Miniprotein binders against a2bj90. Designs and how they scored, part 98

Target 1, 235 residues: a2bj90
Amino acid sequence: MSRSARRKTSALNTVLRVVEVFASIQGEGPFTGTYSVFVRLAGCNLRCPFCDTRYAWSLEAGKPLGVEELVEEIARYEPSLVVITGGEPLLQRHPLNSLVEGLESLGLRVQLETNGILPAPARDEQLWRVYHVVSPKDVPVRVPGAKLHPSWVDYARATGRAWFKFLVANEQHVREVAEYVAKLGIPRSRVYIMPLTPEKLDMKELLELHSRIASLAVKWRLNFSPRLHLLVQLP
Key: E = the ipSAE of ESMFold2; O = the ipSAE of OpenDDE; V2 = 0.75 times the mean of E and O plus 0.25 times the DockQ between their complexes.

## First folded at step 9 (miniprotein)

Design lp2 (at its last look DockQ between E and O 0.93; V2 from the best seeds 0.00; counts 0 for: pae E 5.3 > 1.5)
Fold by ESMFold2, look of step 9:
Structure lp2 (fold): chain B 235 residues (1-235), chain A 115 residues (1-115)
Amino acid sequence: as target 1 above (235 residues)
Amino acid sequence: SDELEELSDEVIDIAWEMADLIYDFRKTGDLELLKKFMELAEKLIKIAEELLKLAEEAGDEELIERIRELVKRIEKAMEAAKKALENPDDPEAIEEFIWLALEVLEYLWKLIEKL
């Protein structure tokens, strides 16, 4: 290959389409409360009606950033956790593995947020050692095209590095989640239920919903995830 | 009531233990899991009898029906577990147990939602 062609091929393998990079607190799931840098990747394979990050749906919404440049930018924040989210970050799987390699070489902890449609990491991928919060969108909310890839359950049981988070609004939804995770063999210790906020809520409504879903989590012996960043008004 | 809440807690605990057991059995085929299933099922029938008394005292016809439907499924699944233990190399006996055990879970979740 010519020098020009090799450089263009390398750039494509090490370039991510990034919507935003910012520091905040992880507000959801097992790492709630951790000082984090969020990397929102462009592109999504779903169009959830309740999505609060619709601006990340299109790949064209992201600007191209080199992986090495991105690692340096992230490192300047000195984060306790790097949260890779989006859209759906696994749509950019190859350069994402390069980003994870760079972050881990600096000793930075990485968490991925995914809708679980694309397969879990293979053992030879850098993503294999990353923590994953998987949010299936086929239960109880039924988003067209959503289907959890079965490899995520095997990955979670084999590695202990995946958790499953479900949006629920009421007890009927919680029953549907229980049926779903039981059929798939997801251990309840790996399951979080989280308030479904399909529309903007005032603080009273948001607290009431949190209280109701938390009570259901206790009743049904499932873990509860807040949306802490909404409660404390952080991005 | 306090008694109903205690029985409900036991049902919920058993449901999750049974869910884990079914998954592990599908993956491993470990015959000890069939024996554990029958132990859970026997405990669940005893709890169902206590729940039925409370539902009858309350005149709750829907709850009575759900408890009876659950017991029917438990009895079928226990018979299938026994057959699978007697025929551990028979894939049809194993698959029948799995399907019936999943049906027990379905009716357990329906009962839990009303408790």
Scores: ipSAE 0.216, ipTM 0.677, lowest interface PAE 5.3, mean pLDDT 90
Fold by OpenDDE base, look of step 9:
Structure lp2 (fold): chain B 235 residues (1-235), chain A 115 residues (1-115)
Amino acid sequence: as target 1 above (235 residues)
Amino acid sequence: SDELEELSDEVIDIAWEMADLIYDFRKTGDLELLKKFMELAEKLIKIAEELLKLAEEAGDEELIERIRELVKRIEKAMEAAKKALENPDDPEAIEEFIWLALEVLEYLWKLIEKL
């Protein structure tokens, strides 16, 4: 390999396509209520009909940012958590490992949001060390091309650093989640159900939906994830 | 009724305990988990018999039929568990148990939605 090819490969491993960086409260999953910096990465391998971040689907929607510059930008917010989200963050796995290394060197906690289609982190990846919230899209909402990679179940058991968050609209969806996690052997304590919010719900409708899904979570002995950011009108 | 709600809660708890048990068995092959499955299955049959009485009192023919089908599936899974315990070196007996136990869970989840 020429010196030029090595420099191009090293540069590719240190640049992320980033849509936005912002501070807010984590509204979803096991870290709900945490003061967080969100890093929304560009590009997604799905086209979910209910996606609220459709603007992140294209890699071209992101700006190229160096890992070092991005670490410095994140650190200025003094976050309690760094949330890596986007379309699908694991499409940028190589530079994302470098980002995690940089953030961990500052003592920052990192959470990844993923659709679980791509393989879980291997033991030699920096991503192995962070928290993961996996949002399968094969159950109950059945997005075309969605299939949970089996390695996420193994990763969850090996590390205790993964949770599974499912979008649900009704009791039938909650039952389908229960069947799915039972068949895969996902521990119930790692399962969250979250309201599937249609576009353009008013605050009253949003609260009623949260109430119904929370009651179903209690009935089915599952954890509930709010969409807290929508309820408190944060990003 | 308060009684139906309590029984529904017990069915949910047993369903999760069975799910965890089946998974641990698939992972470890520990034959003691088959014995625990049989104990849970016997408990579930008793609850199903109580649910059947309530369904008969209510005249809910669909619920009666679902409970009766569930009991048959539990009994079939128990026989498969027993066969696997008696033949631990037979992989077909083990696979048959796992399949039948997962079918019991599928029927439990469908029942709970109707309770």
Scores: ipSAE 0.305, ipTM 0.698, lowest interface PAE 1.4, mean pLDDT 91
ESMFold2 (binder alone), look of step 9: mean pLDDT 88; pTM 0.878

Design lp3 (at its last look DockQ between E and O 0.95; V2 from the best seeds 0.00; counts 0 for: pae E 1.8 > 1.5)
Fold by OpenDDE base, look of step 9:
Structure lp3 (fold): chain B 235 residues (1-235), chain A 115 residues (1-115)
Amino acid sequence: as target 1 above (235 residues)
Amino acid sequence: SDELEELSDEVIDIAWEMADLIYEFRKTGDLELLKKFMELAEKLIKIAEELLKLAEEAGDEELIERIRELVKRIEKAMEAAKKALENPDDPEAIEEFFELALEVLEYLWKLIEKL
């Protein structure tokens, strides 16, 4: 066995704490509408009051899965995209690099969802090659302990493989996003605003909220992210 | 009015262009970007004067005061840009420009929210 084959086998022996794996449509961000396998990792460094996946906050909420087994499970769905999400996926950075290596070896595209608190990928990480949707929680929603790591701006500019998705409820939030991205030097073309959906909206209210935020996106020259999965009633 | 909508669109486009310019200048120190800033600032003053007329016709005192304050801040930032162009080796002149230019952007975003 070549040194390369032994490195691949040793990297695939890492374990991830996984909450769930499921196939659906990517409902948010630049890959909206893509047939995707979602890998929800356990553990989060935040406690967002509006989080819809609170069950993923503890590392203990995830089952230990080997990277090899997880790659095989994902591959069975024949996805157009693999979305790695959870609480905060980058809390499991080491085994996550191994997962990405495995998935890329199959020719699968990978997108990471992150809150951007942890540093962006370094050039020597497998994560450097994948797409990232960063969801800052410091603006406008001001979650305690949330602060975007500055390396994400550098990563976005260097690679063009990062987008920033902000939760907004009104025009004041959109203004705060504009001010924030301008100050940090985040490229406007990489900014998405997405409706902050409170619990218990009916479909009419959800559509109205989407319409208002989409109109604001046009006014402020920002990209709009739907909550498509909520609109079409998918997971 | 159709005129207010057009002016609002121009203000938003200039605000983003200014934001990009300020960021690029912060990274490169290219003094040509200060000249471009001044050009944008002059354009913005003209638009602000037209907005001021509309606000006066509407009797919107709050909007009038905001536009006047914006113009004052733009003028201050332009003077700082000029000073930085004349003294490119003075880091204080450059820093003063950055502070004032960022303040202009803050006021622009607040104005856009009201338009």
Scores: ipSAE 0.845, ipTM 0.927, lowest interface PAE 0.6, mean pLDDT 93
Fold by ESMFold2, look of step 9:
Structure lp3 (fold): chain B 235 residues (1-235), chain A 115 residues (1-115)
Amino acid sequence: as target 1 above (235 residues)
Amino acid sequence: SDELEELSDEVIDIAWEMADLIYEFRKTGDLELLKKFMELAEKLIKIAEELLKLAEEAGDEELIERIRELVKRIEKAMEAAKKALENPDDPEAIEEFFELALEVLEYLWKLIEKL
C-alpha cells in the first residue's frame, strides 16, 4: 500500500466506540490540574457500585468513530494531555493502540485510565510509551471480579510510567491499601489514595472528606489524589 | 504526646522500609537482606518498648495489646530469618520467613492505624 493509502486504510479499519470527547482539567492522579481532552470509550468489564460513569458500561453506549477522525478532533483542542478513559479502555485494545499512534505522531501526551484487570502493555505496543493510572478495584473497595493483573507492577517498575490510585473512605481502607501494595511490591511513590465520594455530598462534606483523606496520605507516606474537577465543578 | 508522635513516625518509616526489604528478598534471594531485616526488627523492638511504656502510663489496654502482639510476631520472624540464613537452600525455611515477615507487616499496619 502507498503511504497515503496505508494511512486511510488504517483509519478505515480501526474504529473506536466512543461515548464522549470533551475538554476539561484532569482532576485526579499525578497529572492533576492539566488542561486535557478526555476520550471516554464505551464498555466495561466491571459494574462498580460507586461508578460515576455508568452510562459508559455498555459497548452500545458508544458511537463508532474512526481513529483518524478522532485524532483530528482531539488535536483541534490543542490539549496538554489526552486522557483515555471509559468504561475500561483496554477492552478496545487494538484500535486504542492505533489511536495512541496517531496522537503520538502529533506530539500529544497520552494518559490511560484503567482498572488493571487486563494486562499491561507489551513492549511492541504503542501503549507501552504512554502514561497509565491504574485503579485496582479489588482493594479496598472489593468489587467482585476485579483483580489487578500482576504485569502492571512489572510495567510500572520497568518504565516509571504507571501509578496506582485507590479509592478510600477511612483509615481502615488506607491500612488495607498499605498491605496490598506492600504485598504486590508496588513502591509507595507510585501509590495515590483518593476520596471515595458517596452520591449526594454537598461541598462542605466533599471538602471535609478531602481533608481527612489528605491527612491520612501524609500520615501513611502515600500520595494524595483529589477529585479536583468535583471541587471546582468541572466535568 | 510529642514523644508518641516521634516514635509513631519512626514506626511508619520502618514499616515501609521493612516492606521494601521483604519484597526485594523475595525477588532476589539476597541473604544480606535477611541480615538487614533482623537489624531493622531489633530497632523496631526498641521503639516498641518505648511505645509500650507510654501506653502503660496512659492505661491504653488496646494499644498495649497491639504492641505486645507485634513484638511476638517480630521475635518469631527473627527466629525464622536466622533459620533461613542457616539453611539458605531450604525452600520451607525461606517460605516460613516470608509468611512470618508478612505477618509482622500486618500487625505493624494495624499498630499504625491506632497511632
Scores: ipSAE 0.649, ipTM 0.869, lowest interface PAE 1.8, mean pLDDT 91
ESMFold2 (binder alone), look of step 9: mean pLDDT 88; pTM 0.870

Design lp4 (at its last fold request DockQ between E and O 0.89; V2 from the best seeds 0.00; counts 0 for: pae E 1.6 > 1.5)
Fold by ESMFold2, fold request of step 10:
Structure lp4 (fold): chain B 235 residues (1-235), chain A 115 residues (1-115)
Amino acid sequence: as target 1 above (235 residues)
Amino acid sequence: SDELEELYDEVIDIAWEMADLIYEFRKTGDLELLKKFMELAEKLIKIAEELLKLAEEAGDEELIERIRELVKRIEKAMEAAKKALENPDDPEAIEEFIELALEVLEYLWKLIEKL
């Protein structure tokens, strides 16, 4: 097959396991408040006890969708941001790079959410050019097997396109985050602390937790991430 | 108090600056960073002396303990920095400084948590 036909054939065979596609507001991290389309990919390499998207853990939770079909569906929302999340999206790295290529060709802004266990993008990957919010799960929440791959810090420093978001419940957790990011060389300007929300909080408790963690962010000179979608009751 | 708040602002700023400096030294081995570490450490000792006076006036024994522990680590790390500057080809001197400087950070984060 010609070079052009080879690329078309590969794209036609590229499939993602997708749990859901929906429009909402990005509720976490540096893009909080942005009108977004979320693409939740199936499969995860962790089983965090605090996960509120457990329905995405298994690859079988996702339906196979062709990348070209998915790009067209996403574009119809006219999003300001496309958030690729999951599970762990990098488990589907090859078709994910194809999706990113399609979205970038339409001028759509893309952000990936990842637990950072798998390596950061290489320079020849389409993922190299998009934004990443990396949520390590080894500190302070200590999920087994959740070690951050060191390439993410190098990537963040080289590109300016990655931030690091940590779940914290109290000041001891924030101190642990400070120790962790200092040891790894993550600049504090790229660090977000976010409330670790227990499963059943009423609105008053949720607001109080946000207030406490936000105050700690100011005290420790770190960025604060809300879980805005919970506060405004969006998906 | 307003005095404590101003001292806190200096401590937290020095802590993050020192964290960056130690990381860069671990990556590059640039001996000029040892001199900068000593400058930050001297400033931190002066701030710790002021904090200690406030802690003693308040009778806050836990804060007093944390400040004294921090000062001990700073003094050890400064001596290690001086030794490393005098022996730049000695990898044991370099590693000793890194270990002691990281201990300064550890105790500094613990002090910040108390403050």
Scores: ipSAE 0.689, ipTM 0.886, lowest interface PAE 1.6, mean pLDDT 91
Fold by OpenDDE base, fold request of step 10:
Structure lp4 (fold): chain B 235 residues (1-235), chain A 115 residues (1-115)
Amino acid sequence: as target 1 above (235 residues)
Amino acid sequence: SDELEELYDEVIDIAWEMADLIYEFRKTGDLELLKKFMELAEKLIKIAEELLKLAEEAGDEELIERIRELVKRIEKAMEAAKKALENPDDPEAIEEFIELALEVLEYLWKLIEKL
């Protein structure tokens, strides 16, 4: 390979397609309430009908940003956590490993959000060291083309750095989650159920839905994830 | 009733304990886990018998049928566990137990949804 081809492959590993960078409170999962910088990456391998970030589905919706520049931008917020989200962040796996390396070098904690379709991190990846919130889209919401990659169960058991966040609307969905978790061998302590919110809920309906799903979490001995950002009107 | 709440708490706890046990057995092949499964299955049958009395007293025909089907699945999984203990070098006996034990959980989650 010519020096030019090596430089082009090096440059591909150092540029991310980024939709937005913003500071807020993590509203979901095990890090709920944490002051966080969100990095929303462009591109998704799914087309979920309930997706609130449809604008991030295309890679072209993101701007190309250098990893070094993005690390400097994130560091200026002095976050307690960096949340890497998007469509599907693992579509940009190579430059994402470089981003994680940069953030960890500054002592920043990183949490990835993924749909779990792509393989879990390998031991030689920088992504192996970070926290992962996997949101399966096969159960109970049955998004076409969604299937959890089995390596996420192995990663969760080996590292203790993964959690599984399921979208639920009712008790039937919670039962389907329990069945799925038991069959795959996902530890109960790593399972979160979260309200599936339709686009048109008012604040009263949103609170009532949270109350119902939280009660089901207690009944089924599962962890509950709020949509805290929606409840407190943060981004 | 307070009795139904107590029985429910026992059922949900056994369901998760069985789920962990089945996973561990699938990974290790530890035959002592088959003995633990049998102990949990015997407890679950007793709870199912008490739930059946309550369902019969309430006249809940759907619940009665679900409990009866659960008991049949537990008994079938217990037979497979005994066969696997007697034939530990038979991979078919081990797989048959795993399949039937997972079926017990599927019926158990459906019962829990109705309680």
Scores: ipSAE 0.857, ipTM 0.936, lowest interface PAE 0.6, mean pLDDT 94
ESMFold2, look of step 9: ipSAE 0.681; ipTM 0.883
ESMFold2 (binder alone), look of step 9: mean pLDDT 85; pTM 0.838
OpenDDE base, look of step 9: ipSAE 0.850; ipTM 0.933
ESMFold2, fold request of step 10: ipSAE 0.666, 0.663; ipTM 0.878, 0.876
ESMFold2 (binder alone), fold request of step 10: mean pLDDT 87, 86, 87; pTM 0.854, 0.848, 0.854
OpenDDE base, fold request of step 10: ipSAE 0.856, 0.852; ipTM 0.935, 0.934

Design lp5 (at its last look DockQ between E and O 0.95; V2 from the best seeds 0.00; counts 0 for: pae E 1.9 > 1.5)
Fold by OpenDDE base, look of step 9:
Structure lp5 (fold): chain B 235 residues (1-235), chain A 115 residues (1-115)
Amino acid sequence: as target 1 above (235 residues)
Amino acid sequence: SDELEELSDEVIEIAWEMADLIYEFRKTGDLELLKKFMELAEKLIKIAEELLKLAEEAGDEELIERIRELVKRIEKAMEAAKKALENPDDPEAIEEFIELALEVLEYLWRLIEKL
């Protein structure tokens, strides 16, 4: 066995704490509408009051899965995209790099969802090659302990493989996003605003909220992210 | 009015151009960006004067006051840009411009929210 084959086998022996794996449509961000396998990792460094995946906050909520087994499970779905999400996926950065290596070896595209608190990928990480949707929680929703790591701006500018998705409820939130991205130097073309959906909206209210926020996106010349999965009643 | 919508669109366009320009200047220190800032600022003052006229016709005192304050901020930033152009080796002059230019952006975003 070549040194390369032994390195691949040793990297695939890492374990991730996984909450769930499922196939659906990517409902949010630049890959909206893509047939995707979602890998929800356990553990989060935040406690967002509006979080819809609170069950993923503890590392203990995830089952230990080997990277090799997880790659095989994902591959069975023949996805157009693999979305790695969870609480905060980058809390499991080391085994996550091994997962990305495995998935890329199959020619699968990978997108990471992150809150952007932890540093962006370094050039020597497998994560450097994948797409990232960063969801800052400091603006406008002001979650305690949330602060975007500045390396994400540098990563976005260097690679073009990062987008920033902000939860907004009204025009004041959109203004606060504009102020924030302008001050940090986040390219406007990489900014998405997405409806902040309270719990228990009916479909009519959900559509009205989407319409209002989409109109604001046009006014402010920002990209709009739907909550497509909620609109089409997918997971 | 169709005129207010057009002016609002122009303000938003300039605001994003200014944001990019200020960021690039903070990274590069390219003095040509100061000249571009002044060009954008002059354009913005003209639009602000047209907006002021519409606000006066509408009797919107709050909007009038916001536009007047914006113009004052733009003028201050332009003077700081000029000073930085004349004194490119003075880091205080450069920093003062950046601060005042960022203040202009803050006022612009708040104006856009009201338009």
Scores: ipSAE 0.827, ipTM 0.922, lowest interface PAE 0.6, mean pLDDT 93
Fold by ESMFold2, look of step 9:
Structure lp5 (fold): chain B 235 residues (1-235), chain A 115 residues (1-115)
Amino acid sequence: as target 1 above (235 residues)
Amino acid sequence: SDELEELSDEVIEIAWEMADLIYEFRKTGDLELLKKFMELAEKLIKIAEELLKLAEEAGDEELIERIRELVKRIEKAMEAAKKALENPDDPEAIEEFIELALEVLEYLWRLIEKL
C-alpha cells in the first residue's frame, strides 16, 4: 500500500466516535467514589426504556477523535480511574483496544462499562487486562434483544476483573437477580444491586430508595451499589 | 423474632452455597459434589421443619405452602442425587439431578423472598 493509503488505514484504526469526555466521581459499582475521567462512546445496540444517556444511542452523536489526542486529553485530568462508557463501547472494539493500550502505557487504571451482549475480551486484546462492570439487561427488567454473552462469566472467573451490576426496584427484582446469577454461575461476591431510579425523585425519596435497596442487599448477601452521582448532584 | 431471623439467615447461607455447588457440579461432574449436595439438603430439611413450626404457630398460610413446596423439591432432588451416585456413567441420571437441583434453588429463592 502507498504511504497515503497506510496513513488512512491507520487513522481508521485509531479513531473513536466520542460523545463527551469529562471529569467526575465514579458513582456506581466497585470503584464508587474514585476521581475519574469518563469517556462516553457513541452507539448502542439497545434502546432501554430506562436509559438516561439516550443522547449516546446513535453513532452520529459522537465526534471522531484520534486515539492519541484522546489519551493526551485524559492524562491532563490526572485521573485515578478512566471509565469507558457509552452507549455500548464494544461496538467500537478495535479502536477501543488502541485507546486502552495508550492509557495503560501511561499507568492509568481503566474500567469499561458494558451491557455484556458482545463477547468478553480475548486473551490477546488490550481489553483483557482492564476492569469491567457488566450490566446485563435481560434481568430483572428484560430489554428485548438483550442477552448476556456467556463468555463474561468465564472471563470473570478466570481474571477476577469483572463484576455484574443490576438495576432493581424491589425485592421481587432481587429474587430474579438471584435466580439469574445462580443459573449462570456468577458468584455473589461479583454481584451488585443498584436502585432503579424513576425520574423526578426528590432527595428524600432518592435516599429512601437507596436505603430500601441497601437493606435488601444485606438481607440477600449481595453487594450494594449506590447511584452516588445522583445523591451528590454530579454528572 | 430472633429465632425466625436466625433460621432465615441459615436458609440464605445454604441457598448461596447450594448455588455455587450446583454450578461447580455442572462444570466438573465431580461426584463428590453430589454427596455435599445431599449434606446441604439434609441440613436444609431440618431448618425447614423448624420454620414450618413457626409458620404454623403464626398462621401464615403462604409461608407454610412455600416451605412445603420447597421440601417436596428437596426430597426429589436428593433421590436424583442418590440415583446419579449409583449410576455415574448414566447421562440421564446426571441431567435429572441438575434439573431437580436447580428447581430446589428456585423454591429457595421464593422462600427467601417471603422471609
Scores: ipSAE 0.626, ipTM 0.862, lowest interface PAE 1.9, mean pLDDT 91
ESMFold2 (binder alone), look of step 9: mean pLDDT 87; pTM 0.870

Design lp6 (at its last look DockQ between E and O 0.66; V2 from the best seeds 0.00; counts 0 for: pae E 8.1 > 1.5)
Fold by OpenDDE base, look of step 9:
Structure lp6 (fold): chain B 235 residues (1-235), chain A 118 residues (1-118)
Amino acid sequence: as target 1 above (235 residues)
Amino acid sequence: SDELEELSDEVIDIAWEMADLIYEFRKTGDLELLKKFMELAEKLIKIAEELLKLAEEAGDEELIERIRELVKRIEKAMEAAKKALENPDDPEAIEEFIELALEVLEYLWKLIEKLEKG
């Protein structure tokens, strides 16, 4: 391979399509309440009807940013956690590994949000070292084309650095999640149920929904994830 | 009834314990887990008997049938567990147990669904 081809391949591994970078509180999953910088990557392999970030579905919705520049931008916020989210971050797996390497070199903790359709990190990837919150879309919401890649179960068991977050609206959904995780062998301690929130809920309705789903989490012995950012009106 | 709710909660707890046990067994092949499965299965049969009594008192034929089918599945899984304990070098015996144990879980979730709907 010519020096030019190596430079082009290296350049391809150093640029991310980024929709937005902002500081907030992690509102969901095991790191709820953590001061975090969110990096929303562009592009998604799903079209969830309930998606609150539809503007990130196209790769073209993101601006190209160099990994080094992005690391510097993130570091300026002095975050307790870096949350990499988007559409589906793992669509940009190669430059994402480079980003993780840069962030870890600064001693920053990294959490990835993924829909779990793409394979889990391999041991040789920088992504192997970070935390993952996997949000399957095959159960209970049954988004077309969603299927959890089995390697995420293996990764969760091998590393203890993965959690699974399921959107639920009622007890039937919670039962379907219970059956699904039991069958796949996902450890219950790694499972979170989270309210499926329609766009038009007022604060009272949102609180009531959280209360109902939290009670179901207790009944079914599952962890509960709030939508904390919605409750406290943060981005 | 308050009693049915309590029994439902117990069934949920056993279902999770059984799920964890099946998973750990699939991972490790630890034969001690088969003994633990047998203990859990015996506990589950006792709960099923209590549920059966309540279902009979209520005249819920569908619930009675589901409980009876569950008991049959538990007994089959217990026999398979015993066979696997006696033949630890037989991969077919181990696989048969895993399949039957997973079937028990499936029936447990269906039972819980029925108990919740009244």
Scores: ipSAE 0.608, ipTM 0.833, lowest interface PAE 0.9, mean pLDDT 92
Fold by ESMFold2, look of step 9:
Structure lp6 (fold): chain B 235 residues (1-235), chain A 118 residues (1-118)
Amino acid sequence: as target 1 above (235 residues)
Amino acid sequence: SDELEELSDEVIDIAWEMADLIYEFRKTGDLELLKKFMELAEKLIKIAEELLKLAEEAGDEELIERIRELVKRIEKAMEAAKKALENPDDPEAIEEFIELALEVLEYLWKLIEKLEKG
């Protein structure tokens, strides 16, 4: 590789395309309720009809930020958890590993949110040591082009650092999730079902949906994830 | 009604346990998991007999058909498990068991789907 090409490649390792950074409560999954800083990375390899962050789909929606600068900004919030989300964060894998390295050097706990299409971390990546919430989009919601990479199941069993979160609207969806995870060998202790919230639900409807999906989680012996930030009206 | 619900809950529990056994066996090749699979399969056949009695009393022909289809697939998978135990170095015997066991799991979920609707 020429010196000029190597310099361009090296610069990509230190810059991320970032849509937004903000403090809030982690409202979903195993870390629900944790005071968190969210880092939303630009770019996505899916166009889900139910996506509530469509503004992050294009890589061009992100501003280029240096990894060191971003680490300093995040640290000022003094978070209990740093949630890296997007879009699909793994589209920016190499500079993302640099960000994780910087955050962990300061003792900050990191969780990644991913749709699981790109492979799970390799052992020699900084991402290997962080927590992952994987949200497959092929079942039950059947987003075209979505397919969970099988390495995520292996990663979860090997490390105990991955959980799988599924959007569901009804019992048929929950049955589909149960069959899916059973066939893939995903332990049910690592599975969350979460309400698929349509637009324009009022608070009463939102609570009723949560109650229904929570009851189904108990019946089907799966973990329940709220969308807590919606219930308490936080970003 | 309460009996049917209790049996359905038990079938769901077996489906989870069977799924874990199949995928653990695929990763490890541990022959003791084949024996455990056969134990679960025998338990499932006993539950299927109870369900069949209830389905016949209710005249539910669709449920009867699903139970009988499941039992036939269980019997094939148990025969394949026994053959794999007797021929542990035969990769075709191992793969045949895995395929038939996954088919049992598929039909088990189909049975669960019918039980939860009716």
Scores: ipSAE 0.019, ipTM 0.502, lowest interface PAE 8.1, mean pLDDT 88
ESMFold2 (binder alone), look of step 9: mean pLDDT 87; pTM 0.866

